VH-VL binders against Non-structural maintenance of chromosomes element 1 (nse1). Designs and how they scored, part 19

Target 1, 232 residues: Non-structural maintenance of chromosomes element 1 (nse1), of Schizosaccharomyces pombe (q53ek2)
Amino acid sequence: MEKERQDGLSDKHKFILQYIMCRTAGVDNEQVRELVQEQYGETATVEDVINELNNSLHNFDFKIKRVQDQLDGRLTLHFQNLSGDPVSQMATPYPPVQIELMRKIIEWIMKCDDYQYSLTTLQIQKLSRKEMGLAPSVIESHLHTFERDGWLRQREGIWTFTNHALAELDAYLHNEYESNLYECNACREIVIAGYVCDCGYCLHVYCCKHLAHVNCINCNTPWANATVIGRW
Key: E = the ipSAE of ESMFold2; O = the ipSAE of ESMFold2 at other seeds; V2 = 0.75 times the mean of E and O plus 0.25 times the DockQ between their complexes.

## First folded at step 4 (VH-VL)

Design s48 (from c03 with light chain D52E S54N N55K S97Y; framework fv_ciduvectamig_arm2; at its last look DockQ between E and O 0.50; V2 from the best seeds 0.00; counts 0 for: pae O 4.7 > 2)
Fold by ESMFold2-Fast, scan of step 4:
Structure s48 (fold): chain C 232 residues (1-232), chain A 124 residues (1-124), chain B 110 residues (1-110)
Amino acid sequence: as target 1 above (232 residues)
Amino acid sequence: QVQLQQSGPRLVRPSQTLSLTCAISGDSVSSDSAAWSWIRQSPSRGLEWLGRTYYRSKWFNDYAVSVKSRITVNPDTSRNQFTLQLNSVTPEDTALYYCARGYDFWSGYPFDYWGQGTLVTVSS
Amino acid sequence: QSALTQPASVSGSPGQSITISCTGTSSDVGAYNYVSWYQQHPDKAPKVLLYEVNKRPSGVSSRFSGSKSGNTASLTISGLQAEDQADYHCSSYTTSYTLVFGGGTKLTVL
C-alpha cells in the first residue's frame, strides 16, 4: 500500500483514492464527481481521474471498477484487489467457519435453480444446517454480518450479491462458475438480473430497457417471451 | 503515460493479408477496464472503426459488419500488444490505420490514447 | 459513404461561434446518448473533445459544448480562436454494438 501512495500520484489523487477505498459498499459516481470538481475544478471529470488512478494502481494489481447497476443503470465506483483469493480477502476479519459459509453461499447462489441467482432466508438456513451443521442463530448472525459489510443484499428475505461483491468476485466467479454464468451481450458483464432469449442472447434489465428493442436482435423473438434471470 | 506504438508493412498487394501490430506501454492489454481498437482513415470514407479486442475475465472481439468476414484482432499478453489482420485486401483498403484505447467499450466512451498511425497502400 | 452525415466544411472568424451537425438514424445517434467528438490537426491523430454528447475530458476548453435532438448531435465552438482550425469528427454507438463515424468537417478560422 505504501508503494501505491508514493508512486506518482498527487495528494489530490490520493484523497480521491482514500475516499473510494474507505466505502464498504462502493460509492456513487455522482458523489465522486462533486469531490473531483472540488479538488480539480469544474472542467475535471471522474472518468479522467479514475483513469489516472488506475494507471498507477495497475502496477500493484489494484483497480477502481465502475459498476453499472443491472436494474437502474446507476453507476458506482469500487476499489478492487485483482490478486489473491477474493473470498479470503472479503472475509479477512471472519473466523474460518464464517469464511466457509461465505464460499458456500456464493456456490448456492451461482448454482440456483430456475435462473434465480438468489436464495431465501429459509433456503440459506436449510442448506447451512444440512451441509455445515450450523445452528440457526449462528447462521442468522453471519448473514447479518455479510449484509452489514456490504457483501450480500436482502430484500423481503431474498438474498443475492451486492454490486460491490460482484466487482470483487468477478474473476473468481468466471474461474469457478463459468458454466453457471450468463454474460450480457451488450456490456459483457455478469448477469444476475436480466433476460435470456431462447437463442442464448442475454441482456441486463437496464441494458434491455436502454436498447429499447421489442424483439431480440439476434433471432427476432419478442423479449416478452424471454426467460427472466434473477429476482428483483 | 499510456503509449501505443504501431509497426507493420506499409505496402500490401491485392488479395494478400494486411498485418499491423500495436505495442502498449503504461497499461496492460488484459486490463479489464480497457478495450483495444483498430480505426482507419481515408479521404473517401473518413474515419472507420474496424474492431476491438478486450478482456472481461475472458477475451472478446467485436467487428464492424463491413470487414467482419476478413478481420481478426488478436491480443498477445506476453508481449503486451495486439494485432490487426485483414485478409483479401483490395485498393479500397488503402488508408491510414490507427490503434486506440477505449475505456468503456459498450457506452461509446472516447478513444483516449491513439497510436501514431500507419499509412498502408494496397497496390500491385 | 460515411455512416453519419456532417457538413464538409464550416467557417467563422475569431470571437464568433460556429455549430457542426452530425446526423444519423434511430439506430445510432437517435438510439443512445453515446456521441463523441474528436478534433484533428494536420498529421496528428484525433483528440477527444466531447463524449456522451456533452461531457468534456480534463483539459478541454468550456468553449466546446455538445447537444443532441432526435437523430442529430451538434458541436458548438464559442469564442473561436485560430488554433481551433482543424477537422472535427463525430462518432456514435449503434444498436448492433459497433461504432460509426461521420465524414468529418473542416473548420476554417478566417
Scores: ipSAE 0.303, ipTM 0.677, lowest interface PAE 3.8, mean pLDDT 86
Fold by ESMFold2 at other seeds, look of step 5:
Structure s48 (fold): chain C 232 residues (1-232), chain A 124 residues (1-124), chain B 110 residues (1-110)
Amino acid sequence: as target 1 above (232 residues)
Amino acid sequence: QVQLQQSGPRLVRPSQTLSLTCAISGDSVSSDSAAWSWIRQSPSRGLEWLGRTYYRSKWFNDYAVSVKSRITVNPDTSRNQFTLQLNSVTPEDTALYYCARGYDFWSGYPFDYWGQGTLVTVSS
Amino acid sequence: QSALTQPASVSGSPGQSITISCTGTSSDVGAYNYVSWYQQHPDKAPKVLLYEVNKRPSGVSSRFSGSKSGNTASLTISGLQAEDQADYHCSSYTTSYTLVFGGGTKLTVL
């Protein structure tokens, strides 16, 4: 009956918050769901607890964002600081050359030809040599660091943003790369893995599978005929 | 704690514009997890979702087909409010109007906080 | 007309279980699991009881449960109590990314 939600969070809410905060690259929603059920009982939902946390956090320019994976729909939770410049915050521990490289990789991903929104290791090495004079072994070291820190991910040498990076960079990408962006017409999040119809309507891979009608709602063209965004 | 406080006239003449305001405390109208809706209720139609405004790095609106040609829902970030504008009203627009917060696209935007309601009569 | 069909009224005796149906189409109730239920007492705003078909927010009794089959969602109230006498509304997300409500059901506890 009584919860004591005045200005402080309950000890259980604080525990959940700290669990998420300590995992800076994000946590799986199902892992947090299990923790919520242990702390609050079997019928408690992660959605309700996160909503209650966010109601308290907004006054301090913090939030917990749920991010859907664009391919498989798996939700992860990310603690975010809503103040300041996201690229500067991302790159604060890095030496200047790594910061410049990250800004360039963001640019190269966003300006890719053919809807790829990803780069091979070789592409990054060639662009880095051309634009920054960096050796291939230096690039491999920096890419490992970005992967370790949760900013980039790769599959067979094909690099793109993590879900955490997309969440942190959302405002930056909209501000600096508005003309290069696709946004999902279902959930309104940035698309780097999905489909775009000839009419310009766009859906994530997962949203298309689970939220779309057979045909595009705007132009009635089958989604099966749409252009693929990303490499997945 | 999130609270929604409505204001606006309770009597509007036919053919005029119905304008209502919903003030938000305890959350931001620009929250990227929420959407801010207007819903009305009458005995003949029950609850009827009219439309919403929400921020996802830019502002979006979605409107019910039945009112799409007449409705505007606008945010006001400086006052932390959002408004309903329904043009060219008729007596069929007489209803109890609510504002509501829908939280989280991934949950289907359930309405967890509601305003107190404003009974609007459209009559000359 | 309401987009979703609910019975106009349902009644039950204290201690019984009752079920309220909410029928839509493949473009709403049948499309997704974004179905919500609201309880509304006289002269009060609606209060969310369930979301995502069967999830309960904090403070909602486990006597309220939900299910969905095809284009029909159901709210079940077990162990009826006098306080359950109210109007009940369903809502659903649509394939046009909008929201629709049912016509509402008045529950009378005898």
Scores: ipSAE 0.374, ipTM 0.739, lowest interface PAE 3.6, mean pLDDT 87
Fold by ESMFold2, look of step 6:
Structure s48 (fold): chain C 232 residues (1-232), chain A 124 residues (1-124), chain B 110 residues (1-110)
Amino acid sequence: as target 1 above (232 residues)
Amino acid sequence: QVQLQQSGPRLVRPSQTLSLTCAISGDSVSSDSAAWSWIRQSPSRGLEWLGRTYYRSKWFNDYAVSVKSRITVNPDTSRNQFTLQLNSVTPEDTALYYCARGYDFWSGYPFDYWGQGTLVTVSS
Amino acid sequence: QSALTQPASVSGSPGQSITISCTGTSSDVGAYNYVSWYQQHPDKAPKVLLYEVNKRPSGVSSRFSGSKSGNTASLTISGLQAEDQADYHCSSYTTSYTLVFGGGTKLTVL
């Protein structure tokens, strides 16, 4: 029994695309897998559907990117715009002062001492006063907005990039902060939670737990002795 | 659907450079989820992964130890293709050459699409 | 020689089950669950049967199953059919983040 999928194929793809687009903080890969199987049948794969969507999106400088969480390896799907300055596009609804604050927070995170790739609320408040003249009382509102909109996340007052922000900022970070970047030697994605060996080999937390040996394969130094990247 | 179309010469003399091209349709050579490989097959070696090129905010290459001193795999984003250059060939390099897409890192880069194959003979 | 060891040939009768082994090292098959299997009919490109040890892509029969223990992965084909007569190749990701293949196994259906 063959049923031609041409009927509703573009509508089914549009439905999947809209599902992902409406969830700007990213969508769990497994949720989309289930949805794909409901729409296309149990033999359909998320990989094929996303590939077909990306073929269409490429002509408009958009794509859907799969992102691995650096701690637990959970995959999420993120809709992204490839065409322009990602900070300006992330911050389009914001007043100029908030756009400038976002650019500064990116800089401060990327240039943190001691491999932290994160800032406390107090650090942001002090740096904002020192470098931008912003009052600390104003910062709470701005950070709430960045968290609401899915650009920053915090744990007990420690702020860093969301997976969505990392996806959107990927090219920007490589272009502007190449000397401050660590990249995972297993998956090649930016590391803000992981380990770096003295020899320069670097792995995400997840990649180290699941893809590494006890010792670094480049210099044979135990990963137990590696420098920790991030606060997690 | 993704399709890979190979082209290049089928006869190469010893000590010359083997050059093959793989044109991609239905995907981008700069896809951040894929890696683009060359694989060859011969009776004496079976399937042999040679190397790949892939984009993750910048271009990376990985090459098999057996050929890494002689191989280059280059992307061409404007033509949506990638190439194999294998220098200083010998008759041992006679093989059926395939290009293939590995998709994706999180799945271990299984080769889900293959070119049609190009039989390359290295002979005096 | 190939980085992964497979038997050169195996045979089985229609309806039976057969198993093909793929043995590597702790730096490849033993390191990760990134083991794949490919079926290749004469004069055709290989086709992926399994990835991540035991996952089947869309359209691959459940007669194909995989497992791994230590440095050895296995492909099992149940309910052997004439169409299964082909070459079978294993591959593995390595700790150097490259890929290696086995030498291949010719399956003959008696």
Scores: ipSAE 0.338, ipTM 0.710, lowest interface PAE 4.0, mean pLDDT 86
ESMFold2, look of step 5: ipSAE 0.294; ipTM 0.701
ESMFold2 (binder alone), look of step 5: mean pLDDT 92; pTM 0.946
ESMFold2 (binder alone), look of step 6: mean pLDDT 91; pTM 0.941
ESMFold2 at other seeds, look of step 6: ipSAE 0.262; ipTM 0.684

Design s49 (from c03 with light chain T94A T95G S97Y L99W; framework fv_ciduvectamig_arm2)
Fold by ESMFold2-Fast, scan of step 4:
Structure s49 (fold): chain C 232 residues (1-232), chain A 124 residues (1-124), chain B 110 residues (1-110)
Amino acid sequence: as target 1 above (232 residues)
Amino acid sequence: QVQLQQSGPRLVRPSQTLSLTCAISGDSVSSDSAAWSWIRQSPSRGLEWLGRTYYRSKWFNDYAVSVKSRITVNPDTSRNQFTLQLNSVTPEDTALYYCARGYDFWSGYPFDYWGQGTLVTVSS
Amino acid sequence: QSALTQPASVSGSPGQSITISCTGTSSDVGAYNYVSWYQQHPDKAPKVLLYDVSNRPSGVSSRFSGSKSGNTASLTISGLQAEDQADYHCSSYAGSYTWVFGGGTKLTVL
């Protein structure tokens, strides 16, 4: 905390901010913890530094968000812009048709006619051809770009949001798809991988494991009878 | 075969609630592949989709922008039926109302079975 | 007003072909290949005739065919028959899980 600039942040704070901003797919909380301890000493915490950064960033409609992975609980930090249209901000370098495809993929994931919150490559190909008339090679190219830029992740042909996309789209999804969203009753974040009881009590896969309850705490129904959310 | 049978009042006063029921046979209102819609037809022949209800992992509803603030489409699994409630009606809501088995978005299937229709007149 | 534009009426003679147009915007007909057509006889509910622009349900005559170019979808009835006299309605997906219809076209066979 040697020298303060006009914005109230030290050079050490700005170094940590730049480190986070340069990692478009997010940065491990543990890696930032190491940087914080190198810069400020062993008793310094990530939470304190991020809170100090966010206090200044809020004045410019920016934020660093901590995201907990829904399957394994790993914490990542993501720089986000709170102003404007999040989809357009995510896709600023993309041509208009590619931005439209991203909006469509978000819609299809959120308003899928089941609980999957994911799409197969075949489903994306079929929907993109049917709804937008796009050639298969164009669809593949755009999907590769979305994966490369950290907006979608794919495993064995199953596509869904990255943690970075969920952080960036959080407000957008609540505004546009509120009736299609599940929120975790333990951590209050959007659920795309988890369980929902018939009573409406919902948990991420990780939160369910962490709480270690055999039955729903709200209605005492076994979690074995709950609806599975997501594909993993 | 799927059959849809409509019931409900044919005369509604302005500002009141229009309420219709559609009873389903040959399919389940909670079928994972179906959606259940209300569509009306103005005296000039034009059709207008109003909204739908459907079950996947939970119940979902979608509504046309023009009626979204005053419409509710509700399922009743115990009686295998679904209802339309349209609040604050005006004479412009006078129409022939149909229920229909709607789009399965993933298959692209259209409105393939329709009820018999109910003419609802909004007049004092 | 209807969201999709159809001619109010068309006419033809038995054995001829007629075409009914359905014009929307780049946000419905132009955006999606989810166009359906319905046939309605007087005092009857509509019956699905075509879906996904050109697909026929089982039991629908091959005389009925569909196509789309830009913002306009078309229904063509070949070998026109007296029982084809009916109202014809087009519909399109309009995004955000909503659907729109045309104003309807009265076909007269004389």
Scores: ipSAE 0.000, ipTM 0.430, lowest interface PAE 14.3, mean pLDDT 84

Design s51 (from c03 with light chain T95Y S97D L99Y; framework fv_ciduvectamig_arm2)
Fold by ESMFold2-Fast, scan of step 4:
Structure s51 (fold): chain C 232 residues (1-232), chain A 124 residues (1-124), chain B 110 residues (1-110)
Amino acid sequence: as target 1 above (232 residues)
Amino acid sequence: QVQLQQSGPRLVRPSQTLSLTCAISGDSVSSDSAAWSWIRQSPSRGLEWLGRTYYRSKWFNDYAVSVKSRITVNPDTSRNQFTLQLNSVTPEDTALYYCARGYDFWSGYPFDYWGQGTLVTVSS
Amino acid sequence: QSALTQPASVSGSPGQSITISCTGTSSDVGAYNYVSWYQQHPDKAPKVLLYDVSNRPSGVSSRFSGSKSGNTASLTISGLQAEDQADYHCSSYTYSDTYVFGGGTKLTVL
């Protein structure tokens, strides 16, 4: 009672924090909404609880970040460590070679000048052999680990970042790859699945759909003529 | 809980710069779920949104067309505050000025916390 | 002139329901479901009552409800109470990533 008041966080806040922290691949916003309503009543909101948690976490370079899926708009919550090198932090259990492979995969995805922001399994194998001298079985093992641990997503041999990886790497990508990044003009987040108009105005697939813009607001060119970003 | 505390001069002469500060407690000015706005209120114009600053991997500003040429909204991460500078003021800028937090783009950044308001009079 | 049109005043008796309209254009109210409503008592800052047309913030009474049809959003207050006497303001996000407000409606509880 007095202790909780002094701490600024209730036991219910701590329970929600632990729930999110234990789910390293992220938590559906709707699941947290149900949990918040169970703990605090029907008028309680996820936004209020997350803001209160982040006020305490800020002092320790931790944060809960809301991520909107770029294709379907689904919101997920991710516990982030903001301290140090994000690649080293998320890859703490990995051998040095595997950490270096992760850095290389990030570079190859980001410096892909074809707007794809993705790599085929074959591209990863060829680049890893060429630039690092890794055996195919070693590459395959590391890719399986990255997928299992939630850093890379694969669909039909096409590899790109998960929402969790985008959250964790956000500052890193801006620091290292600013010139290779597109930002959504609606929500201001990094775009790896979206559309960019010739004028430079850019939207996530979901943001374009949600806002129902037929033409680019900046130059009035139809979105049908825009360059597609990503492969989904 | 989030609190916004305003400070700054209440009397400004025509052609000078109107400068107000909003100190934030209970949240970070660099919170990527928030945007930090200035809104004024006058009997003739009602509530009028002026501009905002917000952090999303880098700082962004958006400004109302009516003031865009003479307004700056700036964050100060070291003091956890943000400021309004409105240049070349006229008597028409006399208003009650509020700072406010907007939260969550997908909810339309509703203004969920407001400062106490500062009545600024532009007069010689 | 305000960008969004509201009636200047409305009145009702305790226990009754009243509705306040907010009319914009296809570039604001009609473009997005990003309509918010604010309650303002004399000499106080506005307080958010509804956002995203009909969503209530934590602690806001279910007596306050919202709807939207085309370019017009509406705030309905059921079971009027004396403390509901205040100014009510609507707001909408716009295509230009700005906000516009209505002129405000003064509610008198008789």
Scores: ipSAE 0.006, ipTM 0.587, lowest interface PAE 9.8, mean pLDDT 86

## First folded at step 5 (VH-VL; from s22 with heavy chain Y60F; framework fv_ciduvectamig_arm2)

Design s22e (at its last look DockQ between E and O 0.80; V2 from the best seeds 0.00; counts 0 for: pae E 11.7 > 2)
Fold by ESMFold2, look of step 5:
Structure s22e (fold): chain C 232 residues (1-232), chain A 124 residues (1-124), chain B 110 residues (1-110)
Amino acid sequence: as target 1 above (232 residues)
Amino acid sequence: QVQLQQSGPRLVRPSQTLSLTCAISGDSVSSDSAAWSWIRQSPSRGLEWLGRTYYRSKWFNDYAVSVKSRITVNPDTSRNQFTLQLNSVTPEDTALYYCARGYDFWSGEPFDYWGQGTLVTVSS
Amino acid sequence: QSALTQPASVSGSPGQSITISCTGTSSDVGAYNYVSWYQQHPDKAPKVLLYDVSNRPSGVSSRFSGSKSGNTASLTISGLQAEDQADYHCSSYTTSSTLVFGGGTKLTVL
């Protein structure tokens, strides 16, 4: 009795899609799992519904991406537009100078020393003055806007990417900053909070918690001695 | 809802290449939450994972050490399928071949959907 | 030779409990909590019973439970029923980003 469109999405799939689309900062995977079970029964999985949605969304250059928090492992779902320049997609309401500042902040984070993948407010102000001629008060205003809009986050004046920004920028970072990237050997996602062993084996903080051994599996160096990635 | 449909020859001569195809419906071969594997089964060896292909911002492959020098697994996004090529086969490659979908790292890569199986015999 | 060691066979009477072991190394079962168990009836593809050591997919009976200690994972089947007669396989993710299976265990319900 359920309508199954031969070449489209069911009404239940469209309801799930709308739920995710309307929550642009991301949706808790467990909330979507509960909704899927309510709509389709307890044997339905969120993975199958999301995969079916993505099959239809592919034709329009959209997708739903699942992102794992690098510290606590919480999964969230994010609706993404795959067409065009990711930075321009992030910054559609912004003037050109703010778009260029975002590109510079991305570059400065990816190229910062000592595996920090983060910048202080002062570092951003100094680099912006040197490379763009922007006053410190202008930078403070723009950083507030980027934080408000969910692209950057900070703690005690230390700025880095949100999970939402990492999802949107994934292809851009791989294409433009491949030599500056670390990827988790367990899940293949970009690492800005984690550990890298001297041998190059790299894990998110959360992924490392699931290891049964306290030593790196490739070189037997204790994880306690590994280089820390990020400030977290 | 996901279905995997296998196709390919059941007889292959020694030293030739074994080629199998797995067509996917109800999911995309480029899903960033899945990996697409080939697994074979024989009475003497049980289940043996051979390799996989998957997309995470770019395409990756992983292969079992025992076949790494002879195996290729390729996606085909235009047909929504993936293929197995196993070069230089011997009678020891005779087995029931399955394609399967696996979850990503967060679920320990359980194989939740399987093809119907293709019994491949390697003999002269 | 399988990468993971399972007993070749196990038997039990209806209503009893049995445990099937799966022993690997520090490079697979001991490296991660990514162990799965599969049930396979004759002429059928395997069906996943457990993943991540102890998690049951929807629709799998609570009579199936799992645990892990060191390099050994265990599947416990309580309240044995005639339909539980099947082959059981374990699998584990490895440190080289590959998967390995155990040799399989034939369960006979007497």
Scores: ipSAE 0.005, ipTM 0.542, lowest interface PAE 11.7, mean pLDDT 85
Fold by ESMFold2 at other seeds, look of step 5:
Structure s22e (fold): chain C 232 residues (1-232), chain A 124 residues (1-124), chain B 110 residues (1-110)
Amino acid sequence: as target 1 above (232 residues)
Amino acid sequence: QVQLQQSGPRLVRPSQTLSLTCAISGDSVSSDSAAWSWIRQSPSRGLEWLGRTYYRSKWFNDYAVSVKSRITVNPDTSRNQFTLQLNSVTPEDTALYYCARGYDFWSGEPFDYWGQGTLVTVSS
Amino acid sequence: QSALTQPASVSGSPGQSITISCTGTSSDVGAYNYVSWYQQHPDKAPKVLLYDVSNRPSGVSSRFSGSKSGNTASLTISGLQAEDQADYHCSSYTTSSTLVFGGGTKLTVL
């Protein structure tokens, strides 16, 4: 059909890219696998197609990242912009006060007490009033926008990062909040839902699920007694 | 279509440094879903994983205990390659050396793509 | 002295089933479900047969299956064929974020 371009991207590659780009909250890896097999045949793999896309995208400061859900292990694919300040990129359509609120919410989540890595709506309202002078109705409007755009998620008024936000913020969180981070000893990704043993060994909920042992392999303490990270 | 192409010398003298290069096509050495390993094979020891480099928000290296004091694995993002350096080699380091991609940590890093292999002899 | 113990050789006739064991420790095979199996024909690089104990990549025959109990993983080849004559290697991710291989098993098809 259409000729492959000099940059190595075929028309089929561009179709897959568009499919992922149009779904900003992320795309289930299995949906993309089915699409890849429809376009390229049943021996084609998502990994190869995504790798070829990323080779081309990197020159334009974009990439596709595969993210594992920390609770159930579901893999999703996320289109990312690598240029500039991640918070500014996340908040490009927002007015300056809303951008600053996003920066503050990131800080408040990363520095929250008792390993929660989440905030209630009331906590966000109190902190934003204290530190930014914002009215509660303004906060609810901004939180709705962050949820709609796939940056934050909530359950019963408890707010935390989406998988998409974690992907976009990964470098930023490592650079600005290294002392507040937990990283999974199995997969090396940031933990906001998981367990940490007193010895410091840390796992996502899902990564811990694949352990054959019921105890921490570093110090033999039962995982049932480990400190829980996150509210999930 | 990931391909791994190895290069480097086939003869190294004892006490010198063994240096091999693995060029990657169809993937990026900085892929956040892959890790890039060196594995060697000999009749007396079978397959032996030596070490890897990979990028997950920052660069990581992990090395086998048996070679940890002598090994370095480095990425080269500008050339889309990664290298093995094994210092102070002895005849015991004579082996067929492979580079390999371990994909997707959540699948236990199966090695789905391998280089062609480089037989390295350590002898005077 | 491989980190994981495999039998040095096994044999079987066409049509039979055979099982190859891979025994490690609580710090590798027993720690995680991150066990893989590789087939290697003479003068060729290894090819992955199974990962995550029992998952079969696309294009690998359903005659290959895997299981794990405690510190021992097993590869089962059913309906043995002449082309299955090869070396078989297991690998496991470890609690130190390293990987280890078994010593390998030479399968002879009689």
Scores: ipSAE 0.006, ipTM 0.586, lowest interface PAE 10.3, mean pLDDT 85
ESMFold2 (binder alone), look of step 5: mean pLDDT 92; pTM 0.946

